# Designs tried in a protein design chat: VHH binders against Tyrosine-protein phosphatase non-receptor type 20 (PTPN20). Part 14

Target 1, 254 residues: Tyrosine-protein phosphatase non-receptor type 20 (PTPN20), of Homo sapiens (Human) (q4jdl3r159to412)
Amino acid sequence: IMQEFMALELKNLPGEFNSGNQPSNREKNRYRDILPYDSTRVPLGKSKDYINASYIRIVNCGEEYFYIATQGPLLSTIDDFWQMVLENNSNVIAMITREIEGGIIKCYHYWPISLKKPLELKHFRVFLENYQILQYFIIRMFQVVEKSTGTSHSVKQLQFTKWPDHGTPASADSFIKYIRYARKSHLTGPMVVHCSAGIGRTGVFLCVDVVFCAIVKNCSFNIMDIVAQMREQRSGMVQTKEQYHFCYDIVLEV

## First folded at step 4 (VHH)

Design E9 (from E5, 29 letters changed; framework vhh_7ubx_2)
Fold by ESMFold2-Fast, scan of step 4:
Structure E9 (fold): chain B 254 residues (1-254), chain A 123 residues (1-123)
Amino acid sequence: as target 1 above (254 residues)
Amino acid sequence: QVQLVESGGGLVQPGGSLRLSCAASGFTFSDYAMTWVRQAPGKGPEWIATITSGGSTMRDDSTKGRFTISRDNAKNTLYLQMTSLKPEDTALYYCVKGQESLYYGEGTYLDYRGPGTQVTVSS
């Protein structure tokens, strides 16, 4: 398993990060060294403006799985984030982080904190319709309204709250239930998946989701191939040997 | 060239108050979110509060009842009002431009932060 991860790390992939490196876009990146490829980045609006996000298409057994892998929104990119969600007609957001872990900001609070007061943004108004707090993840149901057009869209956000500050979850069971619930909730557009940088925990989620779909459809799968496909579309997907091993641990649990 | 200079720290007794300031230059201050973080000796940095360009605030749950972040765009200055100070609030307090950080194992290094201002809470 470790030999597979080493082989993935040694693979030199072509790709340019020109859009993310533009001076005007510098403050839109949570981490200045984690950038989307120009060829797979998610363009915003007619101007094709920048957000740190990548389209990810994974093929297994003739089935295509479509995602957007993105960083945890910054306060300055909250409008951009909701624009991306609405323009891609996405109905599910998988958030695999707390806002703060170990005293470090991982993701800003990009949704309303109460049912009574919507989040007022420059271009959007986000309403929290209801929420459920479960043992290992939180379900939030939003109605997102674009102020300029009056268009609205229902979005379900699923926040996984049990990832430890260091390493990977001790028990795969909680994360398995989380991923299965997210897939069951999916209806339209690519599933939007983020953690802090949008590569580590996000990569694990995408890999495991594809594997579970393969199992349900009685199809073969290959974890190295799935991760390799992701890495061609967003650099560094599944960041650590520990995360890579965790993908295998989860599969063995099922 | 981005520059951030914190001030207003000092020695206070438990239950006291302090107001920290951060003077910003080298960028259009009103266009960026600004953040306060602190670091105690031997500990990692701890996020305190962020304020958006539009004035919306986010605060750490452990301190939000005692600390208030604000800004004055006309003066290019960020503030942190601290009340009911406790010995555990003793730390070096840093002003941070947005969240421009270097990635490390899903953690961060703070890039555009000032030199910090020391807050010591003791008798």
Scores: ipSAE 0.006, ipTM 0.252, lowest interface PAE 9.6, mean pLDDT 85

Design F1 (framework vhh_7z1x_3)
Fold by ESMFold2-Fast, scan of step 4:
Structure F1 (fold): chain B 254 residues (1-254), chain A 124 residues (1-124)
Amino acid sequence: as target 1 above (254 residues)
Amino acid sequence: QVQLVETGGGLVQPGGSLRLSCTASGFTFSDYAMNWVRQAPGKGLEWLSGITSSGGSTYYADSVKGRFTISRDNAKNTLYLQMNSLQPDDTAVYFCAASGYSYGLEDEYHYDYWGQGTQVTVSS
């Protein structure tokens, strides 16, 4: 397994990051070295404006699984994030991080503070309709209203809260249940998946989701192939050898 | 020249209190989240507490929650850690660390600037 990860790391994929490196877009990146490829980035609006996000399409057994892998929003990119969710008609957001871990801000609080106070954005209002706090993840139900039309869109955000500050979860069971719940909740558009950078824990989630779908369909799967497909569409998907090994550990516990 | 200087360490009896200070210079202190991290003899680094750049939010490791309080004074470029109910297991070198940019892996701690550390010894 370790030899597989090393082979993935040694592969130098020729991709361009010109959009993310534009001077006007540098402040929109959480990490200066983690950028979307120009060919797979998610364009915003008619102007095709920038957000640090990539479309990820994974093919297994003739089925295509469609996601948006993105960084944890910054204060300055909250409007862009919700615009991306609505323009892609996404109904599920999987958030695989707490806002702060080990004293480092991993993700800004990009949703409403309370049931009584909606989040006011340039073109949208986000209302927190309900939430449930479970042992290992939080479910938040949002109504997103476009100010110009009054049209509303329902979005379910699932925040996994039990990933340790170092390494991977000791028990795969909690993360398995989380991923299965996210898939079961999915109705429209690509599933939006993020952690802090949108490549490490995000990559683990995408890989495991595809594997579970393959198992349900009684289809073969290959973890190295799934991760290789992701890396062609967003650089560095599945960041560490421990995360890569965790994908195998999860599969064995199903 | 960037500097973080910790003070306030020393020897204290179990159940006692200490207040650590960390004075920053050479960068815009109010732009950075600040952290306290410790290293006990023969052990790795342990993150204890963090505070946002504005001081609006504070966070604590379970091992110190309810005993330690982090605070900052941006006008004085100073970070504080009030430590109460100290136990022998709190014996460590205590570092302040600033985080603004990270090249780090998701599942690793990464800090832009570190202090030199101050020794805290809890013994009878």
Scores: ipSAE 0.013, ipTM 0.271, lowest interface PAE 7.9, mean pLDDT 86

Design F2 (framework vhh_7z1x_3)
Fold by ESMFold2-Fast, scan of step 4:
Structure F2 (fold): chain B 254 residues (1-254), chain A 124 residues (1-124)
Amino acid sequence: as target 1 above (254 residues)
Amino acid sequence: QVQLVETGGGLVQPGGSLRLSCTASGFTFSDYAMNWVRQAPGKGLEWLSGITSSGGSTYYADSVKGRFTISRDNAKNTLYLQMNSLQPDDTAVYFCAAESGYSYGLEDEYYDYWGQGTQVTVSS
């Protein structure tokens, strides 16, 4: 299993990061060295503006699984993030991080912090309709209103809160339940999945979601192939050998 | 002046029940989401439960789910917490708080107004 991860790390992948490296886009990246490929980046609006996000399509047993893998939004990219969600008609956001971990800011809270006060953005107004705080994750229901048209869109955000600051969860059960809930909640568009950088925990989520779907459908799967498909579309998906091993641990519990 | 006054605290045996009340004055109670927060001796603040301004939605911390029930009466400007199956570790000062902003385990936790607290002691 560790030899597989080494082989993935040594693979020379095609692709360029020209859009993310543009001076005008520098402040839009949470990490300078974690960028979307030009060929798979998510363009915004008719101008095809930049956001640090990649379309990910994974094929297994004739089924295609469609996602957007993205970084945790910055204060400066909140409008861009909601524009991406609305333009792609996404109804589920999976957030696999707390806002702050170990004293380090991992993601800005890009949603309204209370039921009373909507989040006022340049082009959108986001209302928190309700929320539920569960043992391992938080469910938030949003209405996103486009200011220019008055059209509204329902979005469910699922925040996994029990990922440890170091390593991977000791028990896969909580994370499996989280992913099952996210899949059941999915209705339209690609599922938007993010952590801090949008590659590590995000990659684990995508891999496990595909594996779980394969098991439920009694289909074969190959973890190395799934991760290789992801890495061709966003560099560095499944960031550490511990995360890679965790993908295999899930197989033993499902 | 804005004021929140908690009542209903006291001493109870393990397994017992208490109902806390919080009476609001000096602001439009029906415009505010309300919360219950506690502080055990020598520990930090723990959020327990929240209720929307209309009372249409309620939320609970894992530690009290199934045991505590939050409710409100906007006509009486009063917030309630029904506490069942009380345990010694529920011993704390209980505060009501009017919400301007709130997030679980996050950096942003804001309350516009706080009560003075009421002591709940669970012991035999």
Scores: ipSAE 0.000, ipTM 0.120, lowest interface PAE 17.0, mean pLDDT 83

Design F3 (framework vhh_7z1x_3)
Fold by ESMFold2-Fast, scan of step 4:
Structure F3 (fold): chain B 254 residues (1-254), chain A 126 residues (1-126)
Amino acid sequence: as target 1 above (254 residues)
Amino acid sequence: QVQLVETGGGLVQPGGSLRLSCTASGFTFSDYAMNWVRQAPGKGLEWLSGITSSGGSTYYADSVKGRFTISRDNAKNTLYLQMNSLQPDDTAVYFCAADSGYSYGLEDEYGHYDYWGQGTQVTVSS
């Protein structure tokens, strides 16, 4: 298993990060060295503006699974984030982090905290319609309105709140329930999945989601192949050998 | 300051042998698994071999299995790669890399090895 992760870590596929490295885009990256490939980045609007996000397509047993893997939004990229969600007709956001962990800012609070006041953005208005706080994750229902057209879109955000500051969750069961709920909630567009950088916990989520779908369909699966496919589309997906092992551990709990 | 310094590279003819060394300083060498990685001109990184912190287990890529041998001397803070039956395709910059197996405080930090050497050039040519 560890040999698999080492082989994956050293598979440096040719891919360019020119867009993310442009000086005008530096302030849009949470981490300077964690960037989307030019070939798989998510373009915004007619001008194909930059956001630190990658399209991820994973194929298993003839089925294609479609995601957007992205960083936790910055204050300066909140508008861009919601534009990406709307333009891709995504109805589910999986957020696998708290805003602050261990004193480190992981993700800006990019949604309204009050049922009374919407979040006012440059091009969008985001309404919190309702929310439900569960033991391991929070469900938030948003209505996102594009100011120029009045068009609205329903988005369900699922925030997993019990990932530890270090390592991986002690309870595989809690994360399994979270992923299953996210898949069940999915209706349209790619599922938007993020943590802080959009590669570590995000990669674990994508891998496990594909594996669960394979199990339900009585299909074979290969974790190394799934992670390799992800890494061809966003560099560094599944950051640590502990996260890689967790993918195997969580699958064995099913 | 943490340092990994590779030595032993050079020009060798096909079928020849070389022994690479990697000397570690500034950290507790015996707590880290060690790896050899190479990068051929115009190509990506290729993992070759790994050894556990104790030296009790070794593992190899299929491309080098039976030709290369990894070893370590924890008393000398040194990692070795014995390369036999060298082929033109083995021409590359060879790096040693240290692996703690743990993320330090940032769960979403890119999953690189903790420490890398600067590399040593190996050229297999007549």
Scores: ipSAE 0.008, ipTM 0.137, lowest interface PAE 8.9, mean pLDDT 85

Design F4 (from A2 with A98R S100R H111Y Y112F; framework vhh_7z1x_3)
Fold by ESMFold2-Fast, scan of step 4:
Structure F4 (fold): chain B 254 residues (1-254), chain A 125 residues (1-125)
Amino acid sequence: as target 1 above (254 residues)
Amino acid sequence: QVQLVETGGGLVQPGGSLRLSCTASGFTFSDYAMNWVRQAPGKGLEWLSGITSSGGSTYYADSVKGRFTISRDNAKNTLYLQMNSLQPDDTAVYFCARDRGYSYGLEDEYYFDYWGQGTQVTVSS
């Protein structure tokens, strides 16, 4: 397994990160050295504005799986985030982090505080229609309205709340149920998946999702190939050898 | 700014030896673990060897164990790969690669963030 991870690190050839490194875009990155490739970044609007997000397309057994892997939004990028969700017609957001972990801000609270008060953004209004708090994750139903067009879009956000501050979840079962629920909830557009940086826990989620779909379709799969495909489209997907081992641990538990 | 340049490749006969060098610039070389990787024609990338930032520990793939030796000279910002008992199947482009390190407070010693352009090694008569 460790030799596979090493080989994957070597396939992660440097692409160009010009957009993310532009001075005007530096404040839009949560981590200055975790950037999208120019070739796979998600452009915003007619001006093709920047957001720290990558399109990820994974192929297994002739089936295509389409995602957006992105960082946890910053206060300054909340409008950009919802623009990305709307422009790509995405109906599911998988959030694999709490807003604060170990006293560190991992992701800004980019959705409404309550059912009574919509989130007012420059270009959007986000309404929280309902929510359900479960033991391991929270389900939130949003209605997103674009102010300029009047276009409304329904979005389901699934926040996994039990990832530990260090390491990987003690209970693989909780994360398995979370991923399966997210797949069942998916209807339109790429699934938007984020953690803090959008590469570690996000990469684990994408890998496991594809594997579960392969199992359901009675198809073969290869974890190294799946992760290699992700890494060609966003640098560093599945960030640590421990996360890579966790992908195997989860899959073998099923 | 960060640059890795491999040299020392060439044509060598089976059983011969070759030493590759990788010169680093634009960063504090002694802060980073370094690796050697190759890609043979029609094959994927193959990790060969790694060395810790201090040079205190080295690691090798089974395919090169006992034949190749990785080393570094932190004063010269240079990484080396001594290749002995070369075989025709060692023919490949050889790359050096920098480990990302612990910049994010996570364990990530195997994430490579910068690569050289590669140097061609051909083992043939």
Scores: ipSAE 0.000, ipTM 0.111, lowest interface PAE 13.4, mean pLDDT 84

Design F5 (framework vhh_7z1x_3)
Fold by ESMFold2-Fast, scan of step 4:
Structure F5 (fold): chain B 254 residues (1-254), chain A 124 residues (1-124)
Amino acid sequence: as target 1 above (254 residues)
Amino acid sequence: QVQLVETGGGLVQPGGSLRLSCTASGFTFSDYAMNWVRQAPGKGLEWLSGITSSGGSTYYADSVKGRFTISRDNAKNTLYLQMNSLQPDDTAVYFCARVGYSYGLEDEYYFDYWGQGTQVTVSS
């Protein structure tokens, strides 16, 4: 397993990160050295403005799986985040982090907390319609309204709350249930998946989702190939050997 | 710019010893965990050893455990691999590698920079 992870690290060919490195975009990156490739970044609007997000397409057994892997939004990128969700017609957001872990801000609170007051953004108004707090994750239902047109879009956000501050979950069961629920909830557009940086826990989620779909369809799968495909489209997907091993552990649980 | 330069390789007889050094520049060396990896002729890459940023913990592959010792001197920006009881199958190009880390406390790390490698040949 270590040899597979090592081979993946070495096969990572440097892509161009010109957009993310522009001075005007520096404050839009949560981490200075985690950037989207120019070739796979998610452009915003007619101007193709910047957000730290990558399109990820994974092919297994002739089936294509389509995602957006992105960082946890910053205060300065909340408008950009919702614009990305709407422009791509995405109905599911998988959030694999708490806002604060170990005293460190991992993701800004980019949604309305109150059922009574919508989040007012420059171009959007986001309403929290309802929510459920479950043992392992929180389900939030949003209506996103574009102010200029009055058009609304329904979005389901699924926040996994049980990832430990270090390493990977001791039991895969809760994460398996979370991923299965996310897939069942998906209807339109790419699934938007994020953690803090949008590569580590996000990569694990994408890999496991594809594997579960393969198992259900009685298709073969290869974890190394799936991770290699992700890494060609966003640098560093599945960040650590422990996360890589966790992908295998999850498969054995199912 | 980030740079890693390995030195200390060469020709040695079976049972002999060598000490490899890796000099780092262009970053704060004491902030990063470091690893040694090798590639034998016509073979794939083999991870050998890792050391935490402080030097407080070390890890070894079974193939080198008890024979090789990883260490570092953060004041000198230098990583070392002391190689004892060398065998012909230790013949390889040896690389030092930096464990990558994003600014702002990620869960764990990945490799992001490698040196050019230094050749070690063990033969009689």
Scores: ipSAE 0.006, ipTM 0.158, lowest interface PAE 10.2, mean pLDDT 85

Design F6 (from A2 with A98K E109A Y110F H111Y Y112F; framework vhh_7z1x_3)
Fold by ESMFold2-Fast, scan of step 4:
Structure F6 (fold): chain B 254 residues (1-254), chain A 125 residues (1-125)
Amino acid sequence: as target 1 above (254 residues)
Amino acid sequence: QVQLVETGGGLVQPGGSLRLSCTASGFTFSDYAMNWVRQAPGKGLEWLSGITSSGGSTYYADSVKGRFTISRDNAKNTLYLQMNSLQPDDTAVYFCAKDSGYSYGLEDAFYFDYWGQGTQVTVSS
């Protein structure tokens, strides 16, 4: 309901964005006004370097759901992105955007372009092992190898390709199947979820995933509470009232 | 006040080259990403290329990838577009555009807050 979304919008949360606003980190942000809170940002390496990403922990019925919500990588942040995935032992990446939508660059192509040539990064090699193109999403299976150790880690990337340029998907069913497949694919670490900014479509995904887990466990849930928990950890999660309504619509479809 | 001035346009034959320049004033040039956008006669705006504030990363539309090179000189407050292998359909007014850096709360939006007046490029024999 719209009263709930207005109440969420009016809540002023005390949070600082000092790391994201540092001059050395400006180019690492896709949008200047969408930054991670200092308290929940994902630090990289021993030096705790910056990436525009937030840890999101959602509690429902005594169960904790753990995610990383992040922006679509920039050319300059591809190395940082894969470092984040590996350091957090994440095995699933949910990508809820195409690289370009309506002439706007939403996300850089941060993975290998072919099965024959790995993506060569400073500290990693990313191999595309195989992929499957489905009606609404693409499944890509990667092997990520750390150059210094030879240690390899399997990562499954699930790209939802049918989000409209404006609004929300006409087919709730396609997005439901996508989220369920992502949850079934999850094995280790936080699930890495991104769109362009890492708050709108990303927030919808996190909310719906928690709700589906609650339904499976025969637990109660509250969409406003789930979104409020997300907003305490990353500003602006679930960006529009239409996206908020879509969370309710999708739940009623199940 | 913010001002962007493009120069370097002109008439060139197919297969030729031109270098466009955009001089910026009224803001800290080194703090903002910069873009090139064109508009062909009777057509809409087409984004061509973007460069980060430091110049460390560059982006290109598929239509110009491999032919055009964006660069910047922060000491001179100047943005460049080197255009090679020009074709008749590259004929357009070319605009320098400053990135706002703000989404205005809309994930699907990008916003260029200032544009130059444009410079005409004509590719014809």
Scores: ipSAE 0.011, ipTM 0.325, lowest interface PAE 8.9, mean pLDDT 86

